# Ledger of designs, part 188: miniprotein binders against a7ua95r516to809

Target 1, 294 residues: a7ua95r516to809
Amino acid sequence: ASLSLLSISDLVPDLQFIFFWMSNAIEILYFIQQKSPAYMQTIELMDDKAGSKESLLSATISANEEAMTILEEVIMYTFQQCVYYITKTLYVVLPGLLDCNPFGTEPSSEQCRRAAGVCVCAVCVMPEAVRRVVSVFQTTSDLLQQYQVHSEIQSQMFAYLFFFTNVSLFNQLIDKGPARGWFQRSRVLQIQASVKILLDWAKGAGHNHLAQKFFAKFCSTVTILASPPQQLSQMSWKALCAEHPSLKPVQLHRILTQYQLMAELGPLPIWQPSSEDEAYIYRTVDLLESFENH
Below, E stands for the ipSAE of ESMFold2; O stands for the ipSAE of OpenDDE; V2 stands for 0.75 times the mean of E and O plus 0.25 times the DockQ between their complexes.

## First folded at step 12 (miniprotein)

Design df48
Fold by ESMFold2-Fast, scan of step 12:
Structure df48 (fold): chain B 294 residues (1-294), chain A 80 residues (1-80)
Amino acid sequence: as target 1 above (294 residues)
Amino acid sequence: SMTYEVTIRTDNPEYLELIAFALRVLAKAMNLRVEEVRREGDTLRVRISGTPEQVEYFEELVELWLKKKGIDARVEVREV
């Protein structure tokens, strides 16, 4: 058995331990930030018979800054570990979303019973592949709530998870899409519907603004691929670039080329950049997005 | 400065590692030297050096943090 077979549920005990330390380090940091000014003021207001008050205050400020640095390092480390485990699980389940047919047969009562005798209605209705992705986000949300993690940190975590999901889906579609048939119109419409379920979950969870921001590239890609041929053929290269600013010109050109090939609609205009646009495209050869750039 | 022993007794010994971490960081933030930390069953003993005024303030912050966290614990401080 491979580690790639582990579900998010298998990681919950490890994640609980890391979230425990992260949440407590955050609470301690806020506690010290809240109480330090009063302590510093106490030092400032002391009668300094020995002439050491200024030195003590300076030393205390420095020590306080060191304490803050220790806590920030613990918070950063635990945050990165949570994100690492969660994104590793996401990476395994995300390709399934691209292969999913949400227009298929609705989950049977038997599928719901197979989920260990207790079915949450939403989980039973969702396609299995989409459910696996949503369950990772839901488990993350549940852990953040369980450990009462501050809303700012919650927002940062979901921002990164959405960023990661967007990059993973985009890269997989561009890199493996031709071989997997993912650019075929019927498959694109399935992908669009599956992504909508995921985005609807994010909206329901209060993360609509983050989802809109961080899924822009993949959503633009799916929107283009789902567009009617007549609409796309009427647009100039310049207009297409303006409508999809999240896409690099080389990415847009690749998407339009794949759309033309996989549509099987007969002779269609090939979207060609001008000589100036060609120079711009060739300046930027990177098709795939970096997980390191955020 | 003088040496003091801060003793924490808790009905939740599973929190002793967290309590030890919190005390070390709080002491650091207050520019107090931690000389030793010992754990014995349900009890944590921390030896710190500082002025009586600093140590009294430290005790107050530790008690306040434990109360805010909801950890049932008894704090005792004595000069050693």
Scores: ipSAE 0.747, ipTM 0.942, lowest interface PAE 0.6, mean pLDDT 82
Fold by OpenDDE base, second read of step 13:
Structure df48 (fold): chain B 294 residues (1-294), chain A 80 residues (1-80)
Amino acid sequence: as target 1 above (294 residues)
Amino acid sequence: SMTYEVTIRTDNPEYLELIAFALRVLAKAMNLRVEEVRREGDTLRVRISGTPEQVEYFEELVELWLKKKGIDARVEVREV
């Protein structure tokens, strides 16, 4: 009940605090890494009073490693906290993406209307459900830039967020799609258009490669479902496996089975799994993606 | 090993907690013992134990870090 009220805007103050400490901890880590070698050299150049130098050097190396470990723990903790808060927000807004009709004249968000001007920016023309998802990612990007977080950490964060988004959307589509009519061609085309807007944003934000990589499974699913029956019915199981390597055999089989039911296609011998894959198509444990595999 | 008091005064009191954290980590990284950290208004006082050479180097590192962060602070070191 209480999670439905959590907007990314409400979390910004907490996220700012966390990003502040994360960024500074990273900077201190790099600072120590840069300065420690010179300090160790100064110890090495000290007059060797009867074995005290080696012990001092060893103790200093150990102390340095401990300091680095503390910083790494702070970085990891703050990273995890950021991800935790952001993913909770995503969890709330992502279901709306699957129900979104991007081709509908949904009224522009009240917030852009209040700013006294018809903003024709790419974000303002987005469907509300897509805009809410993009807003989470954009806010994250803005905070990372504001606190000048190292580019590698930024990439890791977006990698995880895209991973989470893909798993969430994929699992929802597979699990609830048939019951909610998301496998209907018209609905699939809406989902495809919504995802394209998100991918276009990711491309514009400099995360094209990460988005392509981590959304591959969801995109493959949507691509198959969006395919015309005439085209898809000509593709063999092997061809589909080769074209969509991100999908497990059990996942592909489920998608094709639901497609067949929805399109009222009779049994298609060409979609029959290979003898090698036949054992795997019944592994229901592998059907849904896990959030733990990251 | 002697005990030194490092006093940091800044016009940016919002960074005092960060400065205190950085000092503790830097001191640890240099194998200096931090005995006490006290905040008195806009001033941070840190008692450390080490050799004169270690403390001198520590002072330089702290000043360099503050400069890199763009924090305007005065660092004073006194033997106690």
Scores: ipSAE 0.780, ipTM 0.947, lowest interface PAE 0.5, mean pLDDT 91

Design df49 (at its last fold request DockQ between E and O 0.97; V2 from the best seeds 0.82)
Fold by ESMFold2, fold request of step 15:
Structure df49 (fold): chain B 294 residues (1-294), chain A 80 residues (1-80)
Amino acid sequence: as target 1 above (294 residues)
Amino acid sequence: SMTYEVTIRTDNPEYLELIAFALRMLAKAMNLRVEEVRREGDTLRVRISGTPEQVEYFEELVELWLKKKGIDARVEVREV
């Protein structure tokens, strides 16, 4: 795939093809599930002259299960392909959220209005970097609705997209944050405002519960970093762990270390890990999240 | 078992590949053998082997599925 295929608008024809087959495979699976009992009953009520009824029924049950397995595999494959293409575009646009200024001086309303009518009022008043991410989510939502994809599959897809967004933003912040100045308080407040715009979109789209669940790690990180020093320095390690259960000990330790450095609170550690957590605060293999951990 | 040819004719040929897939999956779910699938313009021809009773039930399911999907198509079945 070329970098020109990483724009969500460039991928829409491919996504339409995949959604078409996914949605139809789901509908055919439902149809077979609804009709199979009646067909099996016709075999069970059949006149058993040659004594082959039970063999025919057994073979038909096996074939029926095989057909449903094939459909489930098609659904899984097409779902994975949708997620693959969508997350490739998301991967390109997400880092911009950490660099943008949602309080900015230069509004993007004119560019938004010129974007072929793919415009939500909240998108028209938001920074370009946030608009690009919202556009990926909105386009995905529009395609799912266009093809009337089952609501449970829609929820599963957004669960993964929010999970991917959370992991991508968290990993970028932890890995590149010191070099990019993203731990500076003014920057953290800008990041917090940008994330709020995404959470508001998710709430308005009917995905609030998924966003609350799957953005928890990044939101906890930003909440800690945005806290005033007087408030945060008075919280114990145990209290922070209890308030932010999504953060692993190594992650919380790294966040607090960067916070203490940027707030210039001196070299003496303020937050003492529990003895149980001390074994884990330097496990750098656990610092970054895996995109495969759902 | 006898061989039948199921002919699907539609004014919406963009659906023929979907119809072919649906017929294959419905036939498999009934333990019917699909011997051949041919597309000839706006017409789909599917050869299946089964008993007359199985093929009659299959035709009924195909017509129900097409109706539920909203696909405007005619289904014809003949023994070959």
Scores: ipSAE 0.779, ipTM 0.952, lowest interface PAE 0.5, mean pLDDT 86
Fold by OpenDDE base, second read of step 13:
Structure df49 (fold): chain B 294 residues (1-294), chain A 80 residues (1-80)
Amino acid sequence: as target 1 above (294 residues)
Amino acid sequence: SMTYEVTIRTDNPEYLELIAFALRMLAKAMNLRVEEVRREGDTLRVRISGTPEQVEYFEELVELWLKKKGIDARVEVREV
């Protein structure tokens, strides 16, 4: 099946199955963790020959650890499968976010028009490209809540999804941005507005801190590119490094170089990297983010 | 060590696979040997080997877990 046809809705039945097992495996794990100490204590209190009791206790501890390990493996496997399917869907819809014009009168989605007339909800007024991304996150949130997945696992899921989204968007912007015109101020402002909608959703969903943390690199890039030339040209390399600590020197240098070209600015001595950073600005291996760093 | 048959009957047969999995994990966690797991319609039959005290505790844990999950099921234990 063409990846282009894969929607999050098509994956819901599979995801439901996985979330069911993930949630239940977590519950069983916690149940065993809660009850095992009392069971061990019953063995300890048994009137048996010292050697038999110790052997039984040791064997039971080992068996308990094995059971816990199996459950943890099921949890990890199901978690990874969820991430795999959800990130595939994100991979399809994320490029649309960079090309989106949130200020344009894009027709409201056919789905909202069909069901309940003119819905003025925050989701219905979203540009289609933004809505598709938000729909992936919202569906994930709804499934996690439906199956009452432990809050820590929910946080880990969103942390990874935000990480993936940031890496994907950042890499696309850096790699394809100049060629696609995404470094043009008007386009940057569109991207900034689209990302703000996503961040507002994350805030509303209770994931504000995670979103701020994991989108920091992409947001910093967009913030720099959205800055007026008059303002940005007054900022030193050191000041920019300090304001945008999520960016590596090579990344900041690339952004500023492309900004300079786009804005037709002559060489700016104030943007010259420090002697300390000069060795790092040419490390092209560090330019793009890796998906493996999570 | 004696062999026991644990029979679980439920009006929620959609959960029988989950129940079977939970029973296996609980039994393993208690160092009980699971000899056989059979599904017969809406009934799950599990053969386990252990001491009477272990099996009694296992039964209690199974009942507590089922209750926690909100699954209406009857648990019966028989020595075989």
Scores: ipSAE 0.808, ipTM 0.958, lowest interface PAE 0.5, mean pLDDT 91
Fold by ESMFold2-Fast, scan of step 12:
Structure df49 (fold): chain B 294 residues (1-294), chain A 80 residues (1-80)
Amino acid sequence: as target 1 above (294 residues)
Amino acid sequence: SMTYEVTIRTDNPEYLELIAFALRMLAKAMNLRVEEVRREGDTLRVRISGTPEQVEYFEELVELWLKKKGIDARVEVREV
């Protein structure tokens, strides 16, 4: 079966097998690391001549390092397999997040929330597209919990999944956004609400710090696009660069250009890049982010 | 060094592949030579070469690891 047709639930049996081996390889690594010093001391206390004891210790150190290398390779391989299958599922469901409407058709007056001391009346529902993305993250969390995977590995996995999600959403929005109408204000507000649902899930799951770090670029983009024209037009290029350090000058310039077009504001001189930034923008076309981690 | 046979019998044979992997890694980390690993139903047989002191320590660590994992298994060591 094609992976584009598979849900996360279809992959659970294969993921359970991989998580089982990853978890156990990690525990064996920790067990050996914990017990090795005492074993080395036992060798030192053996009734051997100095030359033979030194040779045995050297050989044991080398053998121990070889065992560590094998375990690290198994852990890396199983981690990569988990990430591969999970991100394949994410790849299929993520584009839907940019098209959905989390506000629904219910009267907004039925649900009102306070925000920053001002009453904002809005209803936020979980669209099926958002639910599918959350389901992938929740299933991953459940599997990590089921196999008692150490918290450091859990953090590394969610760091990568958030990194992947951020790059995927940013690239989709920048590359396809104009043609699909995603830069229109009503669509941007829907995207912002959908992203908030994902970020709220991450907070509830204990991954707020990772989400803040790895979603920075996409969140900056959505924040700028959701800004009222009156507020945004009062900010200089320098101020915008300072507020959004995750964005490259060429990315910020593209976002602001699309904002001007969709808001029908016409050219705004106050968003003119610095002479140095303008030189880079003029010479480069690198808008999209890479999925490869450096 | 001498050759020993380590025999693991378990009521949970589904864990035998994990047990075999763990024993291989532990033996390598201890600089013990693994000559052979065989599975027969509910039983795993590992032939290992080393000093008596090293093999005794290995047996203790294997038993400790099995207890930590909650795997019900019997460990027997004999010189061959």
Scores: ipSAE 0.751, ipTM 0.948, lowest interface PAE 0.6, mean pLDDT 83
ESMFold2, look of step 14: ipSAE 0.775; ipTM 0.952
ESMFold2 (binder alone), look of step 14: mean pLDDT 87; pTM 0.845
OpenDDE base, look of step 14: ipSAE 0.808; ipTM 0.958
ESMFold2, fold request of step 15: ipSAE 0.777, 0.775; ipTM 0.953, 0.952
ESMFold2 (binder alone), fold request of step 15: mean pLDDT 87, 87, 87; pTM 0.851, 0.844, 0.852
OpenDDE base, fold request of step 15: ipSAE 0.758, 0.761, 0.755; ipTM 0.944, 0.945, 0.943

Design df5
Fold by ESMFold2-Fast, scan of step 12:
Structure df5 (fold): chain B 294 residues (1-294), chain A 80 residues (1-80)
Amino acid sequence: as target 1 above (294 residues)
Amino acid sequence: SMTYEVTIRTDNPEYLELIAFALRILAKSMNLRVEEVRREGDTLRVRISGTPEQVEYFEELVELWLKKKGIDARVEVREV
């Protein structure tokens, strides 16, 4: 009865219905945009009995704009519905990504052996938690392809899904990471490997540029936390800010503080915020990312 | 302007809701008034008001959209 308990595969019939309407509304919009100029020209060429032509043309332009607005609203609503269901599923499965081990043991799965006969499962099988996330992206890609949704809309969909994934993972790591032990170097390396699987999937799907753009904050965070102590301790606050421009001062400060504690680099602060940045370090409203992208 | 009945008969009645929506939007884009839309089995009947030239153009637009969409349907227009 609750949608939060459903897997992505359980949502496919509902998503198919929404993708059907979204795809058709987009096609109708493009069809009208392509054909309207010719129709407007036929009105301009008609006989005019004291202003009837100008009035008809004006009314037709207005009606055409209203039709475009209706289609744009339908496209927006169906797009938002798809995003809502897909991101709701992502939100449930994403925390598992932070807690799984992609360097795991030998495959005990008979599925792996059956699928390939003799499978080198260490390179063929990903952790279940990562597979669940990839399954959401792959199902979305399959639906966009099935309903022949325009490439521009496909790019917008994955831009938002990557944005959502980045915000969700970043917020989970920053807010819950200390209590969950996720800032321990061994755990961070596992997180880094899991994220690489997602980025590799995105590259294979033709979305490498979008993935690099929208995962920047989380990737910066994991890169810093995975850095060897000898390397990171040689970098100044200014150098880290310059290398990781996606991180706000309060975010970078939290990350470095956790790194210092987990790496046992001693009680004295190694990284000193600039006087200009110090004013923003204690603004808790800037610590976590917003899921709203306007 | 005069009143016309546009009749769409299709072997794919599952598309009738989409066809009805498309016809309403296409008519609106041309400043044609849709008076009523009626569905009867595999048939859709749409009553529109406009000039003969507008309705002729509308008929061509609808047939072109159906062909582009790959929906097998027959379009008939008659003055009512």
Scores: ipSAE 0.727, ipTM 0.940, lowest interface PAE 0.6, mean pLDDT 84

Design df50
Fold by OpenDDE base, second read of step 13:
Structure df50 (fold): chain B 294 residues (1-294), chain A 80 residues (1-80)
Amino acid sequence: as target 1 above (294 residues)
Amino acid sequence: SMTYEVTIRTDNPEYLELIAFALRILAKAMNLRVEEVRREGDTLRVRISGTPEQVEYFEELVEMWLKKKGIDARVEVREV
């Protein structure tokens, strides 16, 4: 099946199955963790018939640990499967976010028009490309809530999804941005507005801190590119490094170089990397982010 | 060690697979040997081996878990 046809809605039945087992495995794990100490204590209070008690206790501890390990494996496996399916959907919809014009009168999605008439909700007024991305996150949130998944697991899920989204968007912007015209100020402002809508959603969903943390690199890149030439040309390399600590020297250098070309600025001595960073600006291996660092 | 048959009857047959999974895990966590798990319609039958005290505690634990999950089920234990 062409990846282009995979919607989050098509995956909901599979995700429901996975979330069901994940949630229940977590609940059983916590249940065992809560009840096992009392059970161990009952064994400890048994009459010591010829050293059999210690052996029984040891065997029970080992069995308990094995049971918990099995549950942890189920939790990890189901978590990974969820992430796998959701990230596949994100992979399909994320490129549309960079090409989106949020200031254009794009027709409201056919789906909202069909069901409830003119909906003026925040989601219905979103550009289609932004709405598709938000829909993936919202569906994930709804499923996590439906199955009452533990809050820590929810946080880990969103942390990974935001991480994945940031890496994907950042890499696409750095790699394809110049060729696609995404470094043009007008396009950057569109991207900035689209990302703001996503961040506003994350804030509304209670994930503000995670979103700020994991989108920092992409947001820093967009912020630099959105800066007026008059303002950015007055900022030193050191000042930019300090304001955007999420960017590696090679990444900042690439962004500034492409900005300079786009804005038709001559060489700016103030953007010259420090002697300390000069060795790092040519490390092309560090230019793009890795998906494995999570 | 004696062998017991644990019978679980529920009006929520959609949860029988989950119940079977939970029973196996709980039995393992208590160092009980699960000999057999059978599904007969809306009834789950589990054969376990252990001491009377272990099986009694297992029964209580299963009932507590079912209650926590909101699953309406009857648990019966019989020595085999």
Scores: ipSAE 0.777, ipTM 0.946, lowest interface PAE 0.5, mean pLDDT 91
Fold by ESMFold2-Fast, scan of step 12:
Structure df50 (fold): chain B 294 residues (1-294), chain A 80 residues (1-80)
Amino acid sequence: as target 1 above (294 residues)
Amino acid sequence: SMTYEVTIRTDNPEYLELIAFALRILAKAMNLRVEEVRREGDTLRVRISGTPEQVEYFEELVEMWLKKKGIDARVEVREV
């Protein structure tokens, strides 16, 4: 009884249906906002022999606000449904990013076919696992463009997708990384290169600011782990906290402890937690990130 | 207030569910009562209660929305 999504392509028809309704609800909301003032004026200009005009106007304002609320609920629901299906697909493909080697040049039969048809360099530098993640983001971008969804809503969707991706990758690396060997320098460099491909895609898609904001924690983690021992050993705890403000003290402590083990550094690291930070270092509730803070 | 039947016939019946939704929301925004909504093939029939002035304005809004959306449809309103 194992359930897994095979690909983002399998969800495209369902996503098209949801994007169709979300886009149209947004358009109807905008249409009503543009036309309502004129309608209110027609009520205001009506003959008021019975003294009921103010009552009708008040009732119409209330009904208009209720209609707006219904549309906002439909937009929110369809937005959440899109996010749900997309993040469910991301959750399945993201672990592969931590195990793939972007420095390898052994493409699959599918990658070889694409190289012949599109771009050899792109195929050679993008592992299949990274391509699956990029495909989810690209499909989302394509659907937002196909249904002409406003840029602010597009930004909100990618903000959440990047937030989700960052939390998922960070939690997997911190929780499972030591046992999986992901903290080894060679693996971290592979992870760093794979993440760069995602960030480069985001920049090309016009979402560089969102990617920089929402990937900060995972990028800080990978940056520390990829640091040469000579450079990292020269930094104090205060300097590392200042350079990586996205990391909580307990998270930074875990990362540095693993780095010390994997780099086979001596038992006396130069970094020492401050007295203020020491109180929070062993709060296990703060180690892993929550998917609900967004 | 009077009862009117708004009839929408389109060569794109795949849009009838969207049209029905739009009409319900537009009527709500105008404080018009929707009594009944029926689909018959390529035709949507909506019964609304309101003043002649409100219903005439509603018809204009529906026609404007359909034109903006690019949906080819005929709108007819009659008192029932």
Scores: ipSAE 0.736, ipTM 0.941, lowest interface PAE 0.7, mean pLDDT 83

Design df51
Fold by ESMFold2-Fast, scan of step 12:
Structure df51 (fold): chain B 294 residues (1-294), chain A 80 residues (1-80)
Amino acid sequence: as target 1 above (294 residues)
Amino acid sequence: SMTYEVTIRTDNPEYLELIAFALRILAKAMNLRVEEVRREGDTLRVRISGTPEQVEYFEELVEIWLKKKGIDARVEVREV
């Protein structure tokens, strides 16, 4: 059971409970894997007075496999519950990242130094919207560390969280971006700076490899939209596809079309899909990404 | 097979549900039958049936697991 919550910190007690059971199920699984061979050997060496040692060993192997299956189901269930709670919180806070200004006029941080009345730090304050997203990732990291969850499970959890974040941000930008003004170059530069804060956090947390892999689509999108018009106008459709392999042709076409509108470029854009890509775009209108990839 | 009562008493009763779960899973992995599990305050009583050798092994694994987890608990086994 969960309430309608505004912050990841409000979910910490529920998450602690779920992480507690997940971590303990994992540890019990490892404990049984480590101890079972010695126990099986003691059965093998037992006196077979009743002539049933073979049957006992077979039954014990079967019982051991059933115990392992139960633990695996508990681990899977608790993992999915953690991911559900965390991603539900992420979904609420992620759109704010697309609307915040990390280059804000007035820094909120007292750590920024001023010389001759001007701030000497280019990025003095993490915007509140970015801080909310980072807080979700940091809280997850803290819980994984607190309960000493195995590194493989930690990697799987952050892989999914980064995948979810990438898909959510990409879909928000493609679906709502034009109406929200997010495709304006000045806004895209703000988005790019905000995303860099997330990527820098991931690098600092030891998840740079996962962040590079799972943020590729959104990073490509932001890179295109932040590109100077002169550079993009000189690139062919084929060249753009080659530089942004994470984007489907239909997605790239949508992004470029919106870029042309916002950058006030001339008619008849040079970024026309190839004949094969055009057939794909017209026959498969699959603009938004799915959250169903595991 | 004889019936034995495994008694676990702890100064951390909040762990009793975890201890009960671990005992049930360990017993199942060892092909031991769990007849009954009772909680009485800070004490967990588990009735299991098996050979003396299997039950002694089970007691050892339970004590090793409790130490590994850092749970302050006392384990006692007796024939019923």
Scores: ipSAE 0.733, ipTM 0.941, lowest interface PAE 0.6, mean pLDDT 82

Design df52
Fold by ESMFold2-Fast, scan of step 12:
Structure df52 (fold): chain B 294 residues (1-294), chain A 80 residues (1-80)
Amino acid sequence: as target 1 above (294 residues)
Amino acid sequence: SMTYEVTIRTDNPEYLELIAFALRILAKAMNLRVEEVRREGDTLRVRISGTPEQVEYFEELVEYWLKKKGIDARVEVREV
């Protein structure tokens, strides 16, 4: 019925149920890992001389491994369910990030004019579109804290959420950017500011290293689009690739080609791939980022 | 091996589903056979087969786990 009405707040009861089971399965897994050695020792010390002791110990080891496997499957399933619901919500709210303006209204707007020399519209504020994305991350963080989920599982959750966000934003920008006006300099600066708000949130939440790692491709793309044409024209293809290792050569080529068209760079040579670079570009046909490539 | 009935009564019956899951997985980890699991309101009844020593150890682990979780519950074990 309505993806546009899907809010992270609407999913909290369902997510609480899933996080409850995930957290408890993790706790039971650790409980069994902690208690199993003592139980195995109890079996080894049993007085049964019938020779069945070794068989019982072997069967118990196997049963213990099966119990651990069941718990690992429950943890994986509940983790995947959380990721599914959270990313489904992100998918709906992420496009708004590319269309919002964290710098405020145009200088001619009523709000800016009424500021009477104190222009509030020059201050970076959190647009509603950015707030919706941050709300998804914050709600996830709150649920992980509420159910005392171990830090490694928390890190895996945010690694995937940042990865998903990066892929989604990159693919939308590359595929639809020119037609939507997102390659225009003013829009690129707005996108850059909005992404900085997400990165600042991640830093505050203790996930700075994950955000730096998983947003690298989108950040590189925005950095290129925000770079002056003259600066780009001074760099060799090798130097451009070295500055942006997160971008595949075919992705970098696409970005530069679209940027040249939108920015009307004129006769300025930005770069020229060598014979080796050209062969590399032709061997790599993937323009869009794939979740399966990681 | 003998058959035993483990009875768990709690003032918070919404935990019975979690308790049932925990007992099943703990029994499996100990290589104890779970014959039946039945819920009656605020009470969970679990029939397990094993040696007296294994079942006694199981009862101690269940009581320890419930205490660690902060779940107020009474555990009774009876040979059937």
Scores: ipSAE 0.730, ipTM 0.938, lowest interface PAE 0.7, mean pLDDT 82

